# Designs tried in a protein design chat: VHH binders against UDP-N-acetylenolpyruvoylglucosamine reductase (murB). Part 1

All scores and structures are predictions.

Target 1, 297 residues: UDP-N-acetylenolpyruvoylglucosamine reductase (murB), of Aquifex aeolicus (o66805)
Amino acid sequence: MLFLKNVPLQNLTTIKIGGRVSFYAEPSDLKEISLCIDFSKSRDIPLFVLGNGSNTIFGDVRGLVVNLKNLKGFKVKEIKGKFFVEAFSGTPLKDLIRFSVKENVKSFYKLLGFPASVGGAVSMNAGAFGVEISDFLKEVYFVDWEGKLQKAKRDELNFSYRKSPFPKLGIVFKVVFEFERSKENILPKYEKIRRIRKEKQPINLPTSGSTFKNPEGNFAGKLLEKAGLKGFRLKNVGFSEKHANFLVNYGGGTFSEVVDLINIAKERVYENFGIVLEEEVKLIESSGSDGWKVLGA
Structure headers, positions and changes below count from the first letter of each chain, unless a header shows other numbers; antibody chains aren't numbered by Kabat.
F, E and O stand for the ipSAE by ESMFold2-Fast, ESMFold2 and OpenDDE, each averaged over both directions (binder to target, target to binder). V2 = 0.75 x the mean of E and O + 0.25 x the DockQ between their complexes.
Where letters were taken out, [cut] stands.
Atom coordinates printed by the task and the answers are left out, and those that the model quotes come from them; centres of patches stay.

## First folded at step 1 (VHH)

Design a1 (framework vhh_7aqx_2)
Fold by ESMFold2-Fast, scan of step 1:
Structure a1 (fold): chain B 297 residues (1-297), chain A 124 residues (1-124)
Amino acid sequence: as target 1 above (297 residues)
Amino acid sequence: QVQLQESGGGLVQAGGSLRLSCTTSGRTFSDYAFSWFRQAPGEEREFVGAISWSGDSTDYADSVKGRFTISRDNAKNTFYLQMNSLKTEDTAVYYCAADSYGSYDYTEAEYDYWGQGTQVTVSS
């Protein structure tokens, strides 16, 4: 593991927009995660965790970005008809979705639309179609901000809609899921959801996933579409023609354009409906030591 | 908890037209994709047509393509099946159904919502 300097971030996010970060590292094991924490503390700089880069958009960042992509793989134990799956934080969520379809696992396939790593999905408590990833969690292993390995059971951790105790408690290292085999063949239901996601998500364009959280009793994509923002383009960025809550990069988009687009959307929704949208996507920008700006989240 | 209720069924002569409506209550209408299914006596339930949550795409069974049109009116929490050039083989109970999208509050048991069905009889 090397600590690289002045690294461009655009190719490390799914939206393909990003400035440069002061320091960048790709740890491959527990020891190297602890070294990353020590590095940031010794230099008094912030540390940002990056998985698949599917819900984060970076400007220029003075700090350390830790990419967990090298922490991949999962192991399965079947005990009395239940699967216990130990997955490293950098494992693509899609790999567990494939496993769940192959083994006829109930409900987990409903999370198929998230282009996230396991750690990223756990950190945002990813949820869709009536399930949240925390519904399947048995335990989480994480490195605390003192560099020590910790283990917590699901019920010791507070999860809620799009909220988890991470990264406040530390960096997710690996998780254990508990899955049950469905009594019904799930393949037809999986195909239904896959069809809906294909129709509703811009899978062929760089995107950062859902831009806004759903306000209580409503849905962000609906409000944006009713405000005339579906397909709305500002320079090189816009809201998808397929789903108004998905911000897309048409090529050459910038962090500044994203911020402007989000502000236009928030203003228009407020003017039309009296609702203040809250960002689900994490906007990270920092310059100098006058404090770090994290916009949204 | 989405409640679906069909209306507009009845007896019609071959070559005639009917418009079925499905009204919804409960959760936000515009977040769902909707479909129509039908079931003739002694046969399995078959797909008829579908409309996406945005209304931007529709699908139809080959047997009804060009004759039936599905549409939605989000302001009225209603979607429709316009049936033209009806044939005797279109005789069936027609069901409307809602496919969840982004619904994180439903249990697996509540995922697929169906109406009670409405009878369509096409006489020669």
Scores: ipSAE 0.000, ipTM 0.139, lowest interface PAE 16.0, mean pLDDT 82

Design a10 (framework vhh_7aqx_2)
Fold by ESMFold2-Fast, scan of step 1:
Structure a10 (fold): chain B 297 residues (1-297), chain A 120 residues (1-120)
Amino acid sequence: as target 1 above (297 residues)
Amino acid sequence: QVQLQESGGGLVQAGGSLRLSCTTSGRTFSEYTFSWFRQAPGEEREFVGAISWSGESTDYADSVKGRFTISRDNAKNTFYLQMNSLKTEDTAVYYCAADFEYSSGWYDYWGQGTQVTVSS
């Protein structure tokens, strides 16, 4: 593993917007993750974890970006009709969804449509149709900020809507899911949801997925649409004409344009409905002479 | 699984036309959304166009709208990029890609690329 310097982040995210990071690494195993932690500590710089880059937008970053893409794969064991699936953090979530459909697993297919790695989905507690990824979680293995491998059981971890204890506790290395086989055939339900999502999402335009969390008793996309923001474009970025909560890059978009667009959306929704939207997408910009992080709105 | 293979690249004069094909081995061809990307010398890989699994939706980069058309033929397990009114700025290696889940950047399969050179 090499620590590359001054690396452009644009093509490491699905939105295709990004500045440069001071240092970048792609660990392939546990030892190399520990080396990344040691590297950031020895230089007194922040460390940011990147999976598929589907929920993060970067400006310029003074620090270390660790991409977990090389930590892929999962193992399955079946015990009396239950599946225990051990998956590395960089495994595409879609691989587990395909497994769950093939094996007629209850409910997990409802998480289709999150273009995330397993680690990314766990870190944001991804959820859809009344189901959250933490509902299936048995154990998390993670490397703490001292570089030591730790294990935590689901009941030892505090998950809530779009929130998890990571990355505060450390870097997710692998997780264990517990799946239950459905008594009914789930394939027709899966195909219906898949087709609906394909028709509603922007087709292969660079995006970071859902921009805002749903506020209590409402839907961010609905509020944005009612505020006139569906299809709204600011320079090279905008909200999708198919789904107002999806921010898209039309080409040449910048971090600054994203921040401005998000601020416009929050202001209009607040003025029209009295609701303060919270970002689901992560905005990361780390600069300044003191080494302090600057997080965009 | 699916393997993608491009064909139809080459040298063409500005103002001319070229059609790229992407053939796939796939019993599930009709389930995939297909896209074309390109990468010019010294530049990042850029989206060109896409066609949904149903064939009902197409999408294009602003720079190629009105000039390029993407289509698919499920009976032949092939999809196409028809490029008209070519400009020297269209010179690039063109890649085809396939996505089963239709998520914001996850592509299951990529072709190896085919060179398109547009001379003045």
Scores: ipSAE 0.000, ipTM 0.285, lowest interface PAE 11.8, mean pLDDT 84

Design a11 (framework vhh_7aqx_2)
Fold by ESMFold2-Fast, scan of step 1:
Structure a11 (fold): chain B 297 residues (1-297), chain A 122 residues (1-122)
Amino acid sequence: as target 1 above (297 residues)
Amino acid sequence: QVQLQESGGGLVQAGGSLRLSCTTSGFTFDDYAFSWFRQAPGEEREFVGAISGSGGYTDYADSVKGRFTISRDNAKNTFYLQMNSLKTEDTAVYYCAAGPTVTTEEWEYDYWGQGTQVTVSS
């Protein structure tokens, strides 16, 4: 593993907006993860754990971005009609979705179309169509901030809507899921969700998915639409004509334009409805020295 | 926080009746459609019934039509499933759900309760 310098982040995110990071690494095993922790501590710089880049927008970052994409693969054991699936954090979620369809696994296919790694999905407690990834989780293996491998059972960890204890507790290394085979053929339901996902996504434009969490008692997309923000464009970024809560890049968008757009949206929604919108998307920029700390990206 | 909480589940004899309630908080009740789904051990979650935001439209699974009735009380932020002529096949965990429109598709509902067990003995 090499620590690369001045790496552009634009193409590591689905929105295709990003500055440059001081240092970048792609660890392949536990030892290399520990080296990344030591590297950031010795330089007193922040460490950012990158998932699939589907919910992150970067400015310029003075720190270390760690991409877990080389930690790939999963193993399956079937015990008394249940599947126990051990998956490395960098495994694309779509690989487990394909397994779920092939083996007629109950419910997990509903996370279809979420462009994330397993570790990224667990870190944000990814959820869609009435299920959350933590619903299937049995154990998490993670490297703590002393470089030691730890194991925690799902019930020892606090998951809630779009929230998990990671990366605060450490860098997710691998997870164990517990799956149950459905008694009914799931293929027709899988194809329906696949169709719905394709119809609701912005067409032909880079996006970071949902910009805002749904506030208590409302839907963010509905509030943004009522505030006149559906299809609203600020320079090279805007809110999708298809769904007001999806931020899109028309080409050449910048982190500064994204921040300005989000602030306009929050101000208008507050003025019209008295509601403070909270971001679901992660906005990451570091213009100075933050010292050693760990953040999700 | 948006919360949906089921109550009224339990053990009942075949031919009996049971009324489930779903109390809601943290959102504008009148704007939402509500549904009940159920899941028997080893089965996929299946649709039971739904009621529109206006209360003017209801839909039911064929297996429960004529036996179950869904209703809502906007003043109490609560909706109900009245279950009559219960069969052993009705044994399941029952979930309440809320979303923007009436549908039989579970993935169209945005908020879900934790579930309540209904056991129908012979």
Scores: ipSAE 0.000, ipTM 0.186, lowest interface PAE 17.5, mean pLDDT 84

Design a2 (framework vhh_7aqx_2)
Fold by ESMFold2-Fast, scan of step 1:
Formats: sequence, C-alpha cells, structure tokens
Structure a2 (fold): chain B 297 residues (1-297), chain A 125 residues (1-125)
Amino acid sequence: as target 1 above (297 residues)
Amino acid sequence: QVQLQESGGGLVQAGGSLRLSCTTSGFTFDDYAFSWFRQAPGEEREFVGAISWSGGSTDYADSVKGRFTISRDNAKNTFYLQMNSLKTEDTAVYYCAAGPYYDSSGYLESEYDYWGQGTQVTVSS
C-alpha cells in the first residue's frame, strides 16, 4: 500500500461529487489498517473511513481517507440449518444479498438496494422494509484507534435506528452474520421488493441514498414532498422525483450546491411542520487553515 | 485473571509423537477461536494451526498439514495439538493463543488477545 497525495474523491462516491483529499490509502489487511492509523497520528490529521462511498459527500479534505474496497470476500459455514457468514468490511452488500437469495435466507434480502459495503452498512445500521443489518449480526471485528484488533459480540454493542458505535470505537475489519433459511421460497418476495425499489427510489441515478433520518413517528420523504421538494432541483443537484429523501446529481454537482440544497430543505420542513430534520448523509469538508468541518455526522 | 497454560512439551525422537495441551481460565472458552504458534531458534514466530470458535473449522500451516491435528474440549476449557511424524525441523517453543478465527486472512500475532508462556519441543535425530 502507498499513501497517495491530493487525490480527487469525486469518482470514489456514488453521488459523484467530491473535492480532493490530502492523503488516500487502500489497505488490504490488518497490518495496513494499523499503518493508516499510525500515519494519521504521526501527521496529526483526521482519518475518514470510506467503503463504497454511498452515504458520504466530500468537499476538499485535509486528512487521510482510507478506502476499504480491497478488504473483500466472505466465508460461509452451515451448522444445523443456520448460516454463519464472515464478511470483510469492504465486501459489497449486494454480494451477501445475492447469497441470501441463492440460499433462501430469511429477511436479509430486504436490505436490497443499498449501494453500501458491509462495513458501511454496519456503521450506519442500515435498515429497510422492517429489518436492520444489526438484526443479523453476531460479532464485529474492528481495529481500535490504537491500532489493536478487537472483537465485540452483538449484545456488547449499542445499535439503534441509523446509529452504531462505529467509527467511534474503530475501523470495522470484518463481521460475522447469522442467517436462517426461510421455510418458504423467498424469490417472489425478493422480486417484489426489487420492483418497489426500482419504482420508488432512484437506483439509476448518482445518489448518496437517504439524505435525512426519519423523525419520530414520521417519514422524511413524506415531509419533503409535502414541502414541495420532491423533484426540486438546485443547479446540478436535487431531490429525486421518485423519492424526495434521495439527493441526486444531474451532472457537475458541487459540495456547495449540496449544502445549499440541504439547508433549503431543513428550513422549509421546519417552517411548514415545526420539525427539525437530521441528516443521515455525512458531509465532510476541511481546509488547512480553517480546521475541520464535518456536517451531518 | 486471564491465563493460558501449555503442557505436554519435551524431548522426542524424529518420527515420534507429542500431544500439547492449553488449559485456559478467566474468560468464556466457548467464545474464542484458538491457535498454536511456534518459534524456532533464531527465527520469527510462525503460525502452526487454528480451530474456529465452533470447532467446525480447522486450518494448518503447509509444513505441518497431515501431521498435526488441532482439537478443543469445551467441557475442560482446554485445546490440543496432536503432533505426529515429528521432524527435527519441528524443534521450537510452542505457544497457544486465543483470538478471532480468520480462515480468509493470514494469521498475525497482533490478531490474538491472549497468549500462553510457551512450551519447549525438541526433536532429536
């Protein structure tokens, strides 16, 4: 592994918006993750973890971006009709969805459509259609901020709606899932959800997924739609016509345009409903002399 | 607190057998995978074999595959290394270790939470 300088981040995110980062690395194993932590400490710069770049939008960043894409693969053990799946953090979630369909696994296919890595999905406790990824977690292996490998069982970790202990505890290295085979054929249910995703979410456009968390007892997409923001376009960015909570890039979008769009949305929802929306998407920018600015974290 | 204690080492003739034991205390045995490592004089410590937390999977270094067998006994909080067809090249201090099971990655010392003190195995010609 090399530490690259002044790397453009635009094509490393699903939204295809990004500035440049001071340093960038793609570790392939535990030793290289530890080297990344040591590198950031020795230079007194922040470290940001990137999986598929599906929930993060970058401006210019003074720091180190660590991309876990080389930590890919999973191993499966079947014991008494249950599957135990060890997956590296950089493994695309879609690979496990494909496995779950092939092996008729209960419920996990409902996480279909997140363009996330396993580590990214765990870090945000990704959830859809009544399930959360933490519902399937048995163990998490992570490298703490001192560079030591740690293991934690699911019940030792606090997960809640769109909340996890990561990356605060460290960098997710790999996880162990426990899956049950369904008593019924899941293929028809999987196809139904895939159709709903295609019809209701912008799966063919550059996007960072859900922009806002759902407030208690309500839905961000519904509130945005009622505020007139479904399909609303600001310059080269906007909220999807298929789902108001999905921010899309029509081409040439900038970090500044994203920030402005999010501020417009928060203000309109507050004026109309008295509700303060909280970002699910992470907005990250910083400059050398201006310090660090992390929005929506 | 946490303790791993090796036993069963000693002097043996080439072609002979030894069984090493690692008895553990101070943590939940069933929650851990276990490995054996060894260090020959003047060499770095190297991986020998591993057994998963469930006991359903084992892995071995190429140099010992087919000769050594790792096993675990959850009722006794003990795991074992059965060493058959010993060679002079197997002479080393053998260490037991507790940590995660990584059948898809290399086995690094930094992966393991707990280590024994080591037991000497000497194989004479």
Scores: ipSAE 0.000, ipTM 0.100, lowest interface PAE 21.0, mean pLDDT 83

Design a3 (framework vhh_7aqx_2)
Fold by ESMFold2-Fast, scan of step 1:
Structure a3 (fold): chain B 297 residues (1-297), chain A 125 residues (1-125)
Amino acid sequence: as target 1 above (297 residues)
Amino acid sequence: QVQLQESGGGLVQAGGSLRLSCTTSGRTFSSYAFSWFRQAPGEEREFVGAISGSGGSTDYADSVKGRFTISRDNAKNTFYLQMNSLKTEDTAVYYCAADLYDFWSGYYEDEYDYWGQGTQVTVSS
């Protein structure tokens, strides 16, 4: 497997900002995942499973990042009009969305727009437009924190709104979905959802999504715009001209610049409105006492 | 953070009217966008209607446009679906849903974050 020391995380997140992680690995099979777990235990360092990195910004991290990108692909069996799809955790969710559009699969296309891997989406129980990924799930294969392969049926696992038993139980290795073909053409519905999602966010620059939660009775984006922060740029980072609550990287942005930008925004909103904004985005830097994490939700 | 509870379902004759209510518990009712979905036996869940967080825009499925009206009452933490000229094909379990994403929210995704348990509407004829 690829195993590297002192690796920059910037190209592994959607915002394209990140410090360096102590160790980085790209396992290609079950044995190599187990070796990663053993390594982290022997060094007493946390292990982070990386998906697409869409809501987290990293400084320097003491730990091991495991990227499951080499565990990709899916197999399909059609039995009595139903599709059973076995997909590796590193498979981009968009590949299954393409399959669902091509085969006119019921409902699954509604999960389009998540910049996630299959494993990341399952770990967060990704949901949109009336469906959750667990609605299609039959079985999960996962590597427990002792490095052993486990198998669980959907009914043996507790999923709820934006919650799953992972990463607490282990690292998702592969899953089995059950799909059925729709009796109506899904293309028009798919295109409508795709258009709606594109209209809601900046499309030309790396971003980590929403920076701040909405305070009670107000909107963070509106408050930031009224404070003169829409399109405000600090060095290589700023708030989007399309939506003031979306932090963007113009190229070469750093964790330090992100922290400074967030502090400027909080100060200006407080000075103008008396409101203290709370971060939605996760900012992670070195110390590592929280152990096991899954990225790419 | 928020709980949704539907009420107002039941048995009604074709051509009749029914009003569904969805009551929320939580502090940020005015910032949520709300929708109604329905699911008939053996079918997928389908969109019925939506109202924006500001209350300034509504959207409806073509099958119900002109017959159904969605509205909200921020003072009562409740939103409604007024159903007129009911047809047998309107028979379904109706679900209310809350979406934290609005034009100024910045939550990144426009999915429905919270769902009610559903209320049965049966139209006889």
Scores: ipSAE 0.000, ipTM 0.128, lowest interface PAE 16.6, mean pLDDT 80

Design a4 (framework vhh_7aqx_2)
Fold by ESMFold2-Fast, scan of step 1:
Structure a4 (fold): chain B 297 residues (1-297), chain A 122 residues (1-122)
Amino acid sequence: as target 1 above (297 residues)
Amino acid sequence: QVQLQESGGGLVQAGGSLRLSCTTSGRTFSEYAFSWFRQAPGEEREFVGAISWSGGSTDYADSVKGRFTISRDNAKNTFYLQMNSLKTEDTAVYYCAAEEGYSYGEYAYDYWGQGTQVTVSS
């Protein structure tokens, strides 16, 4: 493994906007993950664990970005009519969705369409259409911030709505899922959900997903639409015509343009409704000396 | 695709209990996260509580934590709000809501019930 320097981050996110990071690494095993932790501590720089890249927009970053993409693959075994699937954190979620369709697995196909790795999906407790990824978890193997391999059972970990204990507890190395075969053919249900996703989200343009959290008693998308921001474009970025809370890149968008667009949206919603919107999207920019710390990206 | 209907509202004395139900129509009950909201006379709509797609996590407004419990029964296409230790300030029209979306804050569809009145007398 090499610690690459001054790496552009643009293509590591679904929105295709990014500055440069001081150091970047793609570990391939436990030893290399420990080396990433040691590297950051010895240089007193922050370590950013790259998640799925679907909710992150980077400016310039002083620190180390760790991408787990080389930790991929899964093994399946059948025990007493159930599938136990051991998957590395960097495995694309779509590979497990493909397995689920092939083997007629109950419910897991509902997580289709997340542009995420297994580790990224676990870290955000990804959920859609009636299921959360933690519903299928048996065990998580992770490297703690002292560089030691840990194992925890699902019920020893605090998963909640859109929340997980990662990366605060450590870097997810691999997980074990438990799946059951469906008594019904899942293909018609899979195709229906696939159609719904295509109709609801701006899949024809790079996007970072949901930009703002829903405030209590309301919905960010509806507030943005009522404020005239659905389809609003600022230079090379804007809010989608399909969903006002989805920020899109028309091509050549910059971190600065994103910040400006978000500020315009927050000001307009506040002036019209007295509501302060809070970002769901992760805006990551760091300069100067931040020191050792662990952050999700 | 989904229709929501509240039941169980009514008049109750302070300190009492009431259980609201929200029944849904259709094959999609398990595909939604569910929430309860309320609106008191002359006030804005307020979040009360939510339950995730799996039922594995819940969230509550600070004003009701420890007194209200949200639950779901996927086999009956119904979810509930158990309200204990009711206060006069809990008087409101209660609405159930369904969200179809993703764990990263995407809500593509919003479905709402018609509301059920809860009145708490001193």
Scores: ipSAE 0.000, ipTM 0.217, lowest interface PAE 14.3, mean pLDDT 82

Design a5 (framework vhh_7aqx_2)
Fold by ESMFold2-Fast, scan of step 1:
Structure a5 (fold): chain B 297 residues (1-297), chain A 124 residues (1-124)
Amino acid sequence: as target 1 above (297 residues)
Amino acid sequence: QVQLQESGGGLVQAGGSLRLSCTTSGLTFSDYTFSWFRQAPGEEREFVGAISSSGDSTDYADSVKGRFTISRDNAKNTFYLQMNSLKTEDTAVYYCATDWGEYSGSYLGEFDYWGQGTQVTVSS
């Protein structure tokens, strides 16, 4: 593993917007994750844990971005009709969705459409169509801030809507899921959900997914649309014509344009409805005054 | 290591035809749905067409329906876009993309692999 300097971040995110980071690393094993923690602590700089870059927009970052993409793969054990799936944090979630469709696994396919890594999905407690990833979770293995491997059972961890204890407790290394085979053929249901996403979400522009969390008893996309923001464009960025909660890059978008667009949206929704929208997308910008800490990206 | 390589682009007169090819390596071809996208200068990348992993289902953008045909050749690990009755509005960089399973991707960033793109220019 090398610590690369002055790495451009735009191509590491699905939105294709990003500045440069001071240091960048792609650990391949447990020891290299510990080295990343030691590196950032010794230099007193923040450490940002990157999955597959699907819900993050970067400005310039003075710190270390750790990309877990080399921690890929999963192993399956079938015991008494249940699948126990051990997946590394950098494994694309879609690999497990493919497994779920192939093996006719109940419910997990409903998480299709999150362009996330397993670790990223667990860290945000990704959820769709009535299920959350934590519903399938048995155990999480993570590296704590002293660089030691820890193990926690699902019931020892507090998950809620779009919230998890990670990366606050540590860097997710691998997880164990428990799946059950469905008694009905799931393929038609999977294809229906995929068709719905095709019709309702942008598939042709760089995007960072959902910009805002749904407020209690409402939907962010509905509020944005009612505020006149569906299809609203500010310079090279905007909210999708297909879904107002999806921020898109028309080409050449900047972090500054994204910040301005989000502030306009929050202001209009508050003025029209009295609701303060909370970002689901991660906006990461770090100055030279930031000290050691760990954040998800 | 998975790769997608486009070929067959170029300059053509309006009313003419072109056939784009996308050759794949490093994947089990029969398990994947294949799609074509295009992007004109100053515009967003748009869906053109898709073919299911079985080859039994195809889908097209309304703007190309009846003029373009997507097909696949499992023996050659290659899929195609036959473009007929070309219009100047079809001028764009064409990208091939693939996703595991029976249906085309519905969310940007969900596609497993993308090609580098090939330029198609239609002159009047």
Scores: ipSAE 0.000, ipTM 0.146, lowest interface PAE 16.7, mean pLDDT 84

Design a6 (framework vhh_7aqx_2)
Fold by ESMFold2-Fast, scan of step 1:
Structure a6 (fold): chain B 297 residues (1-297), chain A 122 residues (1-122)
Amino acid sequence: as target 1 above (297 residues)
Amino acid sequence: QVQLQESGGGLVQAGGSLRLSCTTSGFTFSTYAFSWFRQAPGEEREFVGAITWSGGSTDYADSVKGRFTISRDNAKNTFYLQMNSLKTEDTAVYYCAARDYGDYEPSEYDYWGQGTQVTVSS
């Protein structure tokens, strides 16, 4: 593993917006993850853990971005019709979705719309169509911020809507899932959800997914649409005409444009409804004055 | 198998109260948003009320706001519609529905109950 300098972040995210990071690393094992933690602490610079970049928009980062893409692959054990799947954090979630369709696994295919890594999906407790990734989780292996490997059972960890204990507790290394084979053929249900997402979400445009969390008792997309923001464009970025909660890059979008667009949306929703929207998307930037800290925690 | 089952419908006098229940199975109850819809004879299904995935926070159609209350009981995998100060125009078949994505349009809901009749007599 090398610590690369002054790396552009634009093409490491699904929205295709990003500045430059001071240092960038792609660890391939536990030892290299620990070296990344030591590197950032010894230099007193912030650290950000990157999966597939599906929920992240970068400005400039005076710190270290750790990309877990080299930690990929999964192993399966089948016991009495149940699958126990050990997956590294950098494994694309779509690989497990493909496994789930092939083996007729109950419910997990409903997460098909997240262009996330396993670690990224676990860290945000990704959820769709009535399931959350934590529903399938048995155990998490993670490297704590002192560089020590830890193991925690699902019930020892607190998950809720779009919340997990990561990255606050550490860097997810690998997870163990428990899957159950469905008594019904899931392929028709999988195809239905796939069509709904294609129809109602901008899956063919650069996007970072849902911009805002749903506030208690309401839905961010509905509030944005009622505020006149569905299809609203600011320079090279905007809210999708298919779904107001999806921020899209029309080409050449910048971090500054994203921040401005989000501020306009928050102001208009607050003025019209008295509701303060909270971002689901991670806006990641840091200055040279920042010391050691975990960005996005 | 996902199932939603309504109960608590029936005949009630105008000005009265009625409580509907929707018992669910086959999915993780705590991660779903729930709604009630209703359909009067010859009309399309209309939104009545919604409760989000957590906290008991709610949204209502203007026609029922202040009279109806939606709530959930995660321990029982059940959610409710408390209907007070009922009017004859509240007469409809009431449907419970579940979704985790989209807004209040009926097409956004993947799971529906079979419906329960509510009749409000003058």
Scores: ipSAE 0.000, ipTM 0.248, lowest interface PAE 12.9, mean pLDDT 85

